# Designs tried in a protein design chat: VHH binders against q9m2c9. Part 44

Target 1, 358 residues: q9m2c9
Amino acid sequence: MACIVEDPQRAGQSNETQIALISGVPDDISKSCLARVPREYHMAMKCVSRRWRDFVCSDEMCDYRNEFNLAESWIYALCRDISGGVFLHMLNPFSSRRSWKRINDYPYIPMREGMGFAVLGKRLFVLGGCGWLEDATDEIYCYDAAMNTWFDVVPPLSTKRCYFACETLDGKIIAIGGLGLNPNAKRTWDIYDPLTRTCKSCSDVNIVPEMEDSFVMDGRIYIRGGVGGSSTAVYSASSGIWERMDDDMASGWRGPAVVVAGDLYVLDQTFGAKLTMWCKDTRMWIHIGKLSQLVMKQPCRLVSIGNSIFVIGKDCSTVVIDVENVRKNKMNGVMVCSSIPKTWDDDIDVISCKSVAI
Short names: E, the ipSAE of ESMFold2; O, the ipSAE of OpenDDE; V2, 0.75 times the mean of E and O plus 0.25 times the DockQ between their complexes.

## First folded at step 17 (VHH; framework vhh_7nfr_2)

Design a117 (at its last look DockQ between E and O 0.01; V2 from the best seeds 0.00; counts 0 for: pae E 22.9 > 2, placed apart)
Fold by OpenDDE, look of step 17:
Structure a117 (fold): chain B 358 residues (1-358), chain A 122 residues (1-122)
Amino acid sequence: as target 1 above (358 residues)
Amino acid sequence: QVQLQESGGGLVQPGGSLRLSCAASGFTFSNEAMSWVRQAPGEGREWVSAISGSGGSTYYADSVKGRFTIARDNVKNTLYLLMDSLKSDDTAVYYCARSTYEWGYMFAFDIWGQGTQVTVSS
């Protein structure tokens, strides 16, 4: 449900003869036209006029694009360089010249570790983390992809956290477990609701400490933690409780995970790099294929767009796997992948990757 | 240079009143939503109140609703917070911040003032 955030401010705009978006064209038609412009040109569109800028940056624009099935997913990576600085990088996977670009410096707190990274609508959220001088923080920062701007978010998390799982579910950001000054933090989760502007803290003994990975599937949040990822739990929003994950499923969760079209994929890095899929029907992990170690620089993160899995490693080296093609073309167990070369400085660690559709 | 400068803070007794001001410069003030945010010692930042660019819409946290009034003078590029019936719990540094229009329910800020101390004590 696209929360049409009705801009309450639009109601009081005095009849100032609002200059038409497009001269001689009704605004509704103009908006429809503008919404059809590819995402790569949105930055330029914002330079045309204030009204254009406002519209392009509006939730209304996103609504149009979603309605027309024109939304384009771009990949965003939170990265750390050798200096400890945190930066946001972006990849347009639809570009003929696919390259990673640094979009903005992390505005507020350099050298943080253990931050949560979440997407809600057209916005990216960086949550919590710890630094050399700070054990954990509750701070939330937001990057609006349409505005290309960073913001501070209020209120903060209910609990200071680092190295926690962070997911989006039902329009809410869920921060799960982690480390903090509060020893109980590891057994708690926060539900941040932007609509109500509240952050609720909850506790459950089934939450695993030392979070390593998480994903959302079928309306549930799966978390893996503990020593060597030995502990798993599943959260259902409907029940509000954490349960133990199925042992068979958990046994194959041996690396970064991503959900593609409702199916769970894991990059198993225990013996090389193997892409595996969880089959819900048979309750078995199926080997999909192997990735060459030559093209993959660990540590890797996974993100999906459509039927494609992006494997993003050190220095943002990226391998793209078309899952549908791989399923169809089982050529002797080797996956045919496309690669996106590194385009910037060396020694960048990818902390987390998400996709944002606008 | 974009700048927000708060003033008007001070020491006040419980039940007293205080008026905060925030002078804005370096941007078109009249088109921007503005907020007051406060931070008590050892606590996180708490949104207090917001006002639309035109001043036509005002919003308040439940904790201050009925006691605080946000206002603005777009000619003077100044944001105000009228605080009545002050309580000890209102003790905090109060910050003026520029808000985004698109964030109807989420308060996101890109520009902050230095803050002004408000202390409510007997």
Scores: ipSAE 0.186, ipTM 0.621, lowest interface PAE 1.6, mean pLDDT 85
Fold by ESMFold2, look of step 17:
Structure a117 (fold): chain B 358 residues (1-358), chain A 122 residues (1-122)
Amino acid sequence: as target 1 above (358 residues)
Amino acid sequence: QVQLQESGGGLVQPGGSLRLSCAASGFTFSNEAMSWVRQAPGEGREWVSAISGSGGSTYYADSVKGRFTIARDNVKNTLYLLMDSLKSDDTAVYYCARSTYEWGYMFAFDIWGQGTQVTVSS
């Protein structure tokens, strides 16, 4: 049970001269060519040779694609079935069919509730949670989206927790508030650094145990919790301090949030799905439109790719909103959107969704 | 049904004051930014003032800054415009509007009231 985060120096130390990636071609040139192949073909590339599989799965390839703006974002949904089993669905939003695919070949994650879900590079992390009749845990699991493999991660969280906010900021995973065995853990937050394999625990009076939602915008983590979502706070890594969130900004945060091109969008689910946007310059909430209840099964999760918001509901039923296009085609305050059909695996709940760029 | 109903307009002398009200129904008033917009005879609509959902941020057109005050009462679902130091240039129909943001505009409006006439005449 070992950390799977690869060191770029380690990837470069392989015996690459033992067998060429492409006969008659220097390996440096071969790697440049292979890194430019669209992500949809990477599975086939793994079947060519062990050398190709190792490169396709490497941090070196992922880093090259990001450096040269070749990375492609796919959506991963953490799901639970009727039996309580936890698994992933994956969506390639650029495929012609645009259908959800269940991910196989990963270890059983024990039945847990209130888990954190975070992304760092090509890796997804599932943190903490509690089982039925079980106390909160500090366990961390990592899914490597290039390898399609789950791993246990050490060290664990500093504080056992469930039903907490979980975000990635500055290459670190931040677990905030929640419930656990220690009553004082209610006001703590953990900073997990997978590069140094360390976890540090911090405290702040602005953190409440009843965490409801969070998002990251402009290098800051925003949290909402408390009775009826009445407590909000914001953290900046540069100051290291939690502060009160602006009251006008907080007033419009009544549902799942997502950031698109630096702008905050919120789906208000209280009386059907209403999409609003925070306008930074005017410091006011702008009404964008409403989603039809006929298309979307609640509860919903949000993920953004480019100018698009993916609204993902029960059974992975999905509505895609191109926020620039919607401004042109809105009819009577109702947004015109495209959809992606639900999976064939009925009665699954979507716990959380993230995008992974490779 | 979403509705906005203005009241409080009337005839005043230059330098006088008026208080406009706008009763809102059919939506959660505290969630929405609100504006006053006016239209003088034979002219286009002119944005006057806006207020955020909580009331924490207010905005004014240069032509009314320092003379008009926008306010809201989220318990009574009512928007107000206190107009002081009125000028003949302020003569217009005043509309209450729910504000949204649309691409290419600072403020956009999706729901309007019927308007209330304000006349400043010497």
Scores: ipSAE 0.000, ipTM 0.163, lowest interface PAE 22.9, mean pLDDT 79
ESMFold2 (binder alone), look of step 17: mean pLDDT 83; pTM 0.846

Design a118 (at its last look DockQ between E and O 0.47; V2 from the best seeds 0.00; counts 0 for: pae E 10.5 > 2)
Fold by OpenDDE, look of step 17:
Structure a118 (fold): chain B 358 residues (1-358), chain A 122 residues (1-122)
Amino acid sequence: as target 1 above (358 residues)
Amino acid sequence: QVQLQESGGGLVQPGGSLRLSCAASGFTFSNYDMSWVRQAPGEGREWVSAISGSGGSTYYADSVKGRFTIARDNVKNTLYLLMDSLKSDDTAVYYCARSTYEWGYMFAFDIWGQGTQVTVSS
């Protein structure tokens, strides 16, 4: 968890008799208590007092919840409607009433395509993109899930990019490849390091220029691109080098990918919707099961929480696959899934999905 | 309504000085960190300077360190940027922005002014 190092100098808040968080209770105990409140009530908590608000919105709150194993992962989807507007939608998958909710309007971006979507801590980042009349941009927007607020971020990307891979690795945001005015953008990646407060731009000829998909597994970033997804590359942070992906592994990467508990799953959409898993030991793709096309509206994105894969399609129609159950109950290749219906009347395309734990 | 309004921009010669002001309204000014951000033509946004809500802490980009001074008057709800030893590279639209906190390598802003043009030219 990239602890955004809060500048310790914020401690100089004057000894004003800080009203106790909870009357008659030491602050450390109060904080511990507040941290145990379920995430669905955090918005209400922020209305109690300024001090409550500040705490709930603090990184300290997240630290407490992580320490206590109380963090709850919610799903966030960057979506585009028929008008071309981009919106952020949220799903609490653990709610008794599972429904997608539109959060806040995307503050500044008219109709951008090819945006990067990344998570760092409790924050979502929307990066880059291009418009119909505008080339690639370097703009970064941030949504703080605890604050429920959008921010503009400075500095921007080092390179204007669209249709690039965007991942978080080791507390860093990494923007990889893509298209832009700068022809070199295709072979470059940017690393934002909050610990060092630096942004590094690097180049490698092995970077795929047209990104289709990416995932992080075992400390490495995998990217797929090229015409028809024919090109793959793997980045190791330790070496700082991009290498070609293994052909056996690459051959089965025929759709959206997600990592669950260290294992790679791919929704192969070439002939229906098949969930496949990469077996590291045998170096083979294993067929896990088939999804009915009736329940899936393409294009789909994958996100994982725990042992569950969320398949999120058009209009945010969602199918939930329990991987553990599927592995145990190989009932003739049919996967038992739960579904979350779309909640909006408008045609919505899901651009990208991420999970944020708070 | 939350508003920021910059003023004080203009044309100045290299080596000259300029004072920018930003009037804040619609929020408790002293509760927020404030920043100056600039954008040169054709370039991205560049963070210039920040000051804590209390005014006790100030931060500067390396490009302006030693030349620029950020200050605030919480009674007047006004942010200032004193710019000395101006260079041609300082030519930009300067924006005041409200920030909630620093994110290490990134600054986050939720409110912006309209900007004021600073042109450094002989």
Scores: ipSAE 0.255, ipTM 0.637, lowest interface PAE 1.7, mean pLDDT 86
Fold by ESMFold2, look of step 17:
Structure a118 (fold): chain B 358 residues (1-358), chain A 122 residues (1-122)
Amino acid sequence: as target 1 above (358 residues)
Amino acid sequence: QVQLQESGGGLVQPGGSLRLSCAASGFTFSNYDMSWVRQAPGEGREWVSAISGSGGSTYYADSVKGRFTIARDNVKNTLYLLMDSLKSDDTAVYYCARSTYEWGYMFAFDIWGQGTQVTVSS
């Protein structure tokens, strides 16, 4: 669904002499009021006037909402349909009717595999990947969740890559390892700063070439690669140095991971779906609970909002797990969970999931 | 319909000059930052230059600073790239691209022209 916003022209005059956002109200007060409107109504607000659209889509509004703890996190799933088309699906977890919606009728990005998927502010980035008959690409696409619009991003990655680790850290997107035409590129990582339009390439002989999984915790990027996840490493962006991962921590990393309030959770899928948490104090994995195979379809992806973990499987089948009691050391044998209906689309593969706060 | 159409490309000798134009239609031209982006054979797209919606701020890639000049005419809805002291490295397809004011320092583009070929022969 698109809204049409018309910007009237005044016989060739510039638009710098703008009408007040709300008649009789100073603009700074109007902006404070508009920034407090729940996100589910932002689409409608963009249809009120050109000035409302500009503010609703602005970094200023997003920054205000984040500063005053008004931001609302929605979940975006990068998906592939049966025809190979790549789409975004979106979930508003705060609405009374929590259901997945497809963002576009037609694919914006080309069919491809092994793409990176990262979030920076109000924007989702899809990076690299490879096609059925084509080698890896360096292309970057961006979806701005406030504008609800796709963009092509320039410059591209420094290195064409697919099946790589991709994470956001310190306002930058870091693309690590993977496959490409240059076999030595497997030992590189790109540090991409879309705000300054720069991409720096770095290398280290110790980088594992095939990335299986990654997560960010405490200013570090953790990666798992090799056959069956046999190799692990930790990247510190502050020093640019790679370190060895704690062996006890690595031993329990057997599935998708998410960090909630500084604590690492892993959905171990080796024998069913078991949620575990890394306990820093004891250096041990704590079993939290097991998800019923009847309520979700594997393989799964994880994303968190507050103290809730969203477990997203095939066809966007979704289970929501509240870990607040676990975080407060209140342990019972039963997890608190709820379900969200799957999408109405045909057979859907979920490639990756991220949350965007606006 | 939102459209961008480039023109003015061609074959030129090293050290020569060329002027590219981009005609914009279907949107309020002065509300958008505009860029030139080029792609040499076998290479990725390279950002060349940008200009703010009002024309008051201009930006250049290091590879073209001092040789290229970006300009716009908001009355004629036309973007220009004046290229002087051309080198063989400047051979590429040049594209006109649109961004928004909120993307003014991050060059992300939603609308592209079809491109115009610039060839600098030795």
Scores: ipSAE 0.000, ipTM 0.507, lowest interface PAE 10.5, mean pLDDT 81
ESMFold2 (binder alone), look of step 17: mean pLDDT 86; pTM 0.874

Design a119 (at its last look DockQ between E and O 0.61; V2 from the best seeds 0.00; counts 0 for: pae E 11.2 > 2)
Fold by OpenDDE, look of step 17:
Structure a119 (fold): chain B 358 residues (1-358), chain A 122 residues (1-122)
Amino acid sequence: as target 1 above (358 residues)
Amino acid sequence: QVQLQESGGGLVQPGGSLRLSCAASGFTFSNYEMSWVRQAPGEGREWVSAISGSGGSTYYADSVKGRFTIARDNVKNTLYLLMDSLKSDDTAVYYCARSTYEWGYMFAFDIWGQGTQVTVSS
């Protein structure tokens, strides 16, 4: 968790008789109490007072909730509608009324494609992309989930790019490959470090230029690209080197991928919808189960929360797979899934999905 | 309506000085960190300087450190940037921007001015 270390020098807020968070209660206790409030009520909490708002929106709040194991993961989807507009949608998967909600309009950039989507702490980042009139951009936008507000971020990416892989690793956003005006963009990756406020550009010939999918596992970034996903590469932060992915592992990467509790799952969409798992020990792909084609609207994105895989398709139609249950109940290859129906009338394409815990 | 309006830009010779101003309206100015951001032609946005709501803390990019001074007048709801020893590389559109949250090492802005052109040319 990249704790954005608040510069201690910023604490010089004037001794104004800070009205207690809760009358008659020490602030430490008040904070502890407030941190225990479920995430669905945080918006209402921000309306109580300025101090409440500030606390709820603070990193301190997140720290408390993490410490108490109270953090709740919600799913965020970057979506595009028929008009080409990009919007952020949110799902609380633990709500009794599970429904997707549009939370905010995408600021400033109409009709961008090929954007990166990353999460750092309680913040979502939308990076790069291209438009009809613009080949690629280096712009970064940030949505703070606690504040429910969009921000422009400075500095921008080092390289303008679109249709690139975007992952978070060790508190940094890594933008990998893609297309851009700079022909070198395809073989470069950017490391955006919010702590140092720097974006470093690196190059490696092993980077696949046409990115299709990516995931992070065991401190490494895996990327797939090329024509038909034929090329793979693995990045290790420790070495700073890109290597070729294992052929056995690569051979089963035939769709959206997600890591659950350290294990890699792939939704193989070549012949229906099959969930497969990579077994590290045997170095084989194991068939877990099949999803009905009736419940899945392609293209699909995968997100994991706990032991659950969320398959999010067109119009944000969502299928939830409990991996633990599926492993235990191998009922003839049929996976028991729950579904979350589409809530919007409009055709929405899901660009990318991430989870944010607060 | 929340608004930021920059002024004071212009043409200056290398080594010269310029003072930028940003008038803020529609919000409690003193509650927000304010920044100057610049964009040179064909380049991305570059953070230049920031000042805390109270004015007690100031921050500078390495490229302008020792040459630029950020200040604010909370009574007048105005942000200032004093630019000394200007260089050709300082040529850019300068924007005033509001930060709604102190992100420590990350600069995030929710409101921008229209910008003011600064040209340093012999």
Scores: ipSAE 0.051, ipTM 0.516, lowest interface PAE 2.5, mean pLDDT 85
Fold by ESMFold2, look of step 17:
Structure a119 (fold): chain B 358 residues (1-358), chain A 122 residues (1-122)
Amino acid sequence: as target 1 above (358 residues)
Amino acid sequence: QVQLQESGGGLVQPGGSLRLSCAASGFTFSNYEMSWVRQAPGEGREWVSAISGSGGSTYYADSVKGRFTIARDNVKNTLYLLMDSLKSDDTAVYYCARSTYEWGYMFAFDIWGQGTQVTVSS
């Protein structure tokens, strides 16, 4: 008679990665079940075992959730307090008690101005910037939203920059123009891929010297800058070339912009808060509705999730606009919106906002 | 409680060699992937090399491939970096670090040593 046993010490070391996620269940089935758990419970799941933590935080789980339309978008705001400290707030817009939560700071992010803020997959990037004692930098800080942790080592940009446009396009982060020790930084852009550690620098005379705003639509990056936002340009990913923005489209870009389901929306806050939409077919800006000034604290940033626009102002005060509902119910001229309470942190400015789907 | 202590740094001529050591204590060393990270004066941190808990897998930054060798002794709880064909660009403080997470060329570590200075000069 023979007995097949694993060496206890060798089994502990050799089979560490082969231990079942759920005893008695094939790993493929276990992964399918775990991937369907709502994101708000993922932190608890990470505490079950090392294998659960590794899967919950993996690109595999995120890819599965995206493939099966299970991904949930949370909002992340890059913020500054009155001391000049830079940090992140996070909002789960689907929770029953929606509230902004501060993410633990990375201890080495210097106090800076003019930083870029971008998302690639489940990761947030804070790029470049400058300070009163520090010239522009090429440093990058990266936060992994699934792991809830900051990376300690992140490859830098190829060009030191501050006050630049920063967008994600085709799986890469593109840092455009801005200020730096190199006077020609304003006419260059970096194409940054942190996974392969490639960063290439390009130049074009059509890049606006100082950036005020940008957005991505239909594989193109639109930028606005110069005195009073008078200069505009468009980067076309298919051609790799900078082009002039349509004059009629540019004329209505007078505030923060966001794209919802392929449609461009802009919030004009000069006299009343008015939401407008660019209609490609007629080449006209269409008035969508007004927001009450009493619920908004300027300056505002816009983020879209599904058919909703999140308007995020000072102290992370937040108003949610359902653009599909507003289109159907345009009576009265005032948009029906919900609100999310501001943080208890007073006097914080929101530099930029992005959503991360996991 | 948990400590990493580097040694073996020093001044060396271009083309020379050094051996760095990192003594680990206060945790089960063989359970953790370990890395070497360096920081040149006025520069950011650069990941250099990593080795799996068992020692079965090793990884190197392109800047050091073929010149540096990472190794570990799980009996002595010691991590090593064997550095050959040293260049002036290798001048930096070298840190031993315990990995918690990685993605591409980006790394998170929860425990760091104090570092050991390596200077390559003629």
Scores: ipSAE 0.569, ipTM 0.841, lowest interface PAE 1.4, mean pLDDT 83
ESMFold2 (binder alone), look of step 17: mean pLDDT 86; pTM 0.869
ESMFold2, look of step 18: ipSAE 0.000; ipTM 0.458
ESMFold2 (binder alone), look of step 18: mean pLDDT 86; pTM 0.870
OpenDDE, look of step 18: ipSAE 0.041; ipTM 0.529

Design a120 (at its last look DockQ between E and O 0.01; V2 from the best seeds 0.00; counts 0 for: pae E 16.0 > 2, grease 25.3 > 24.2, placed apart)
Fold by OpenDDE, look of step 17:
Structure a120 (fold): chain B 358 residues (1-358), chain A 122 residues (1-122)
Amino acid sequence: as target 1 above (358 residues)
Amino acid sequence: QVQLQESGGGLVQPGGSLRLSCAASGFTFSNYAMSWVRQAPGEGREWVSVISGSGGSTYYADSVKGRFTIARDNVKNTLYLLMDSLKSDDTAVYYCARSTYEWGYMFAFDIWGQGTQVTVSS
């Protein structure tokens, strides 16, 4: 019996004549209307009334927007400045004024390295990490994109870790490998389930100890690590087993990876910046195009929205690649890209990027 | 300024009882769910109990269920934790935390107290 934890905030609503969301309109219709408001105005909506705020911040709002196919994906970047401070930056890629904005400050001592970054629904999670004075941590922080607020999350990770792979699969956050106080941490992964409030720790010898990159494709988690990225492993949730990645596939994984519409793309940075795609049918890497080094400041992270790949580099310099256009216009290997200029005066390193749809 | 201040911690023998208090200020106390979270030395944070803003709903971790009782006085802006049948494993710093949002079964906290030490020792 799933004890539906009634929202404790809802239980205290005394019979105060629930002021209609919209005067003269039934609440269901009002909700439907409010859900159709573009995401850029949600902050303003929260200022209208408490009820509006509560609704906008509710999972119900997200459900409406998903049902209506109105969800808008924004990009979130975990960034580090010169001081070592960690900040969250946000980009609305569909805005006429495409600019990165700094969100609320990281709630805690921002001087952490090797943090995991994950998305579940409308929430971003920052996990683990290490500091100058502190070894690996098990702390989890959550940013709710609708509420624009940071939270502490309990329970913590089962294992303190830093420089680990972090992915989401089937509504769970998977923290894989990394460094920790426990020497066994390198060969462990944690499955964090927010619904059950449990974190399960598992171990497998096939986990690579030094994580460099990870992605999720076709319900499996791929990880790359080792010296120079020489080691790969694939996790299947159905089997709970880590297996070796296909050698042909692994051979082309030479940079940041992203999955777009089920296809794997890699930005190969070994000799310039080449976008390559893994062809599942031929089991070959296909060269898609070259990016100019002038427009890309390393290190880069990749994130996808729809059919677009966002290449996010130093200072949040962003190049947008339309994969569909590139596939259609095989023009001589030059990719047509749009760029979003640097908006920050300070040197910012992008640690990780994710997209959140609301 | 939003503040939480815990009190009532101390040394108690196994099987003993203790009452913790948390004084809240700087916000409308009754509008927020409140939780107790504990941290044992060398261990991570453990959620203990939560109570709704109205006090009508309470939940407990399995580890404390039947032994601990969470309560609140919204007039006094105070959260309580009644701890009975204390065990050595209950030794921890106990924190009062404001719960702003319940994400299903996940508890999120945005404000913490300084904590109060509870030591259960023979």
Scores: ipSAE 0.233, ipTM 0.645, lowest interface PAE 1.7, mean pLDDT 86
Fold by ESMFold2, look of step 17:
Structure a120 (fold): chain B 358 residues (1-358), chain A 122 residues (1-122)
Amino acid sequence: as target 1 above (358 residues)
Amino acid sequence: QVQLQESGGGLVQPGGSLRLSCAASGFTFSNYAMSWVRQAPGEGREWVSVISGSGGSTYYADSVKGRFTIARDNVKNTLYLLMDSLKSDDTAVYYCARSTYEWGYMFAFDIWGQGTQVTVSS
């Protein structure tokens, strides 16, 4: 790593400095120019000056890029090596050389299991988990993908938990259920708001979900527990109410899930790696295709960017599936996919994957 | 280092024919299954055909069965696609791709050419 990364300066003051971003150019024009630089060069831009570093790392930069449809989604994988160490890998799927790169370990990243992994804006959050001889924790760590650095988050979760569902809704991170010394962890969910730096716990004594997996679709969090989806629930952010999931929909949810343009896709790993899609109109799961066991080693995770599904397996081996034909109802019995070779020789497990758009 | 280069595209009238070629270099050509994949304007990539490394097995998308023929010359390291009875729906950029064929119905493609334009109009 070559760049020194610093925290953003404290809140702006009325007497702003007049150090030009680009010599002889007004700052508003300079910002428009800098915001159009492809993301793969942002690390180099941070080395030009403190003003450039502050702008590249700012919410203003991200807002400009989103507004003008310039945001680029990169994939981040939370991984575990053979020693039990936890770290991040990053993939720029738009690079001419698409390869996974390891992000330098934060010095205090603990060896933990059952952690939550969530994205909010340009930031990745690692929450909770448990150690070999330790019960669950409430700690939260944040990786800022624009600054390329970790920081600790306060306050922690309201409830110590591991092996829980963790999703982002309406600018907040919701940690649901899980395990811990407190038996009520199954009946609680924490709502963490990083902007106000608050975390509050909610509970319903009648809710007893057993967490295996989750996804977000249409402003709702879907939770699966038990064997074969025997315990399912849906949280509606608009009402704050838990409901039962559609039984037909739940019946096909037997593996990692991803939503592409409002359509739910599941990689059913019960009898091989079979990609299926939920058809709302017929209330049935349709079969899209099957991945060879020789192409992809389980466990697999799914991430979407545009109309592409990234299937990420052991050692970060990756298959990219374009589902545009399914959405246009043009299928020929064989789906087009591509692969991204692994760059390591280590035995690496992928815990969770998310995309971050900057 | 590994390279695929397509040629033979062009403008043709409906019902016409074209022969596409793909020159391969930088790898042992006969060890790999090879595919043609196409992309129409504003659409995703659509698999067209695949041929085994030896040339003994061929498979076609339903949309092109009976009209297209895939072939290879392992001496010249060249892949071919003979397209007959062309329709306006066949207008696309056609890519040569090196297939990793495993069992299942999905093919992974690890090396792609830059593509050749086929236009069926007038």
Scores: ipSAE 0.000, ipTM 0.269, lowest interface PAE 16.0, mean pLDDT 79
ESMFold2 (binder alone), look of step 17: mean pLDDT 85; pTM 0.868

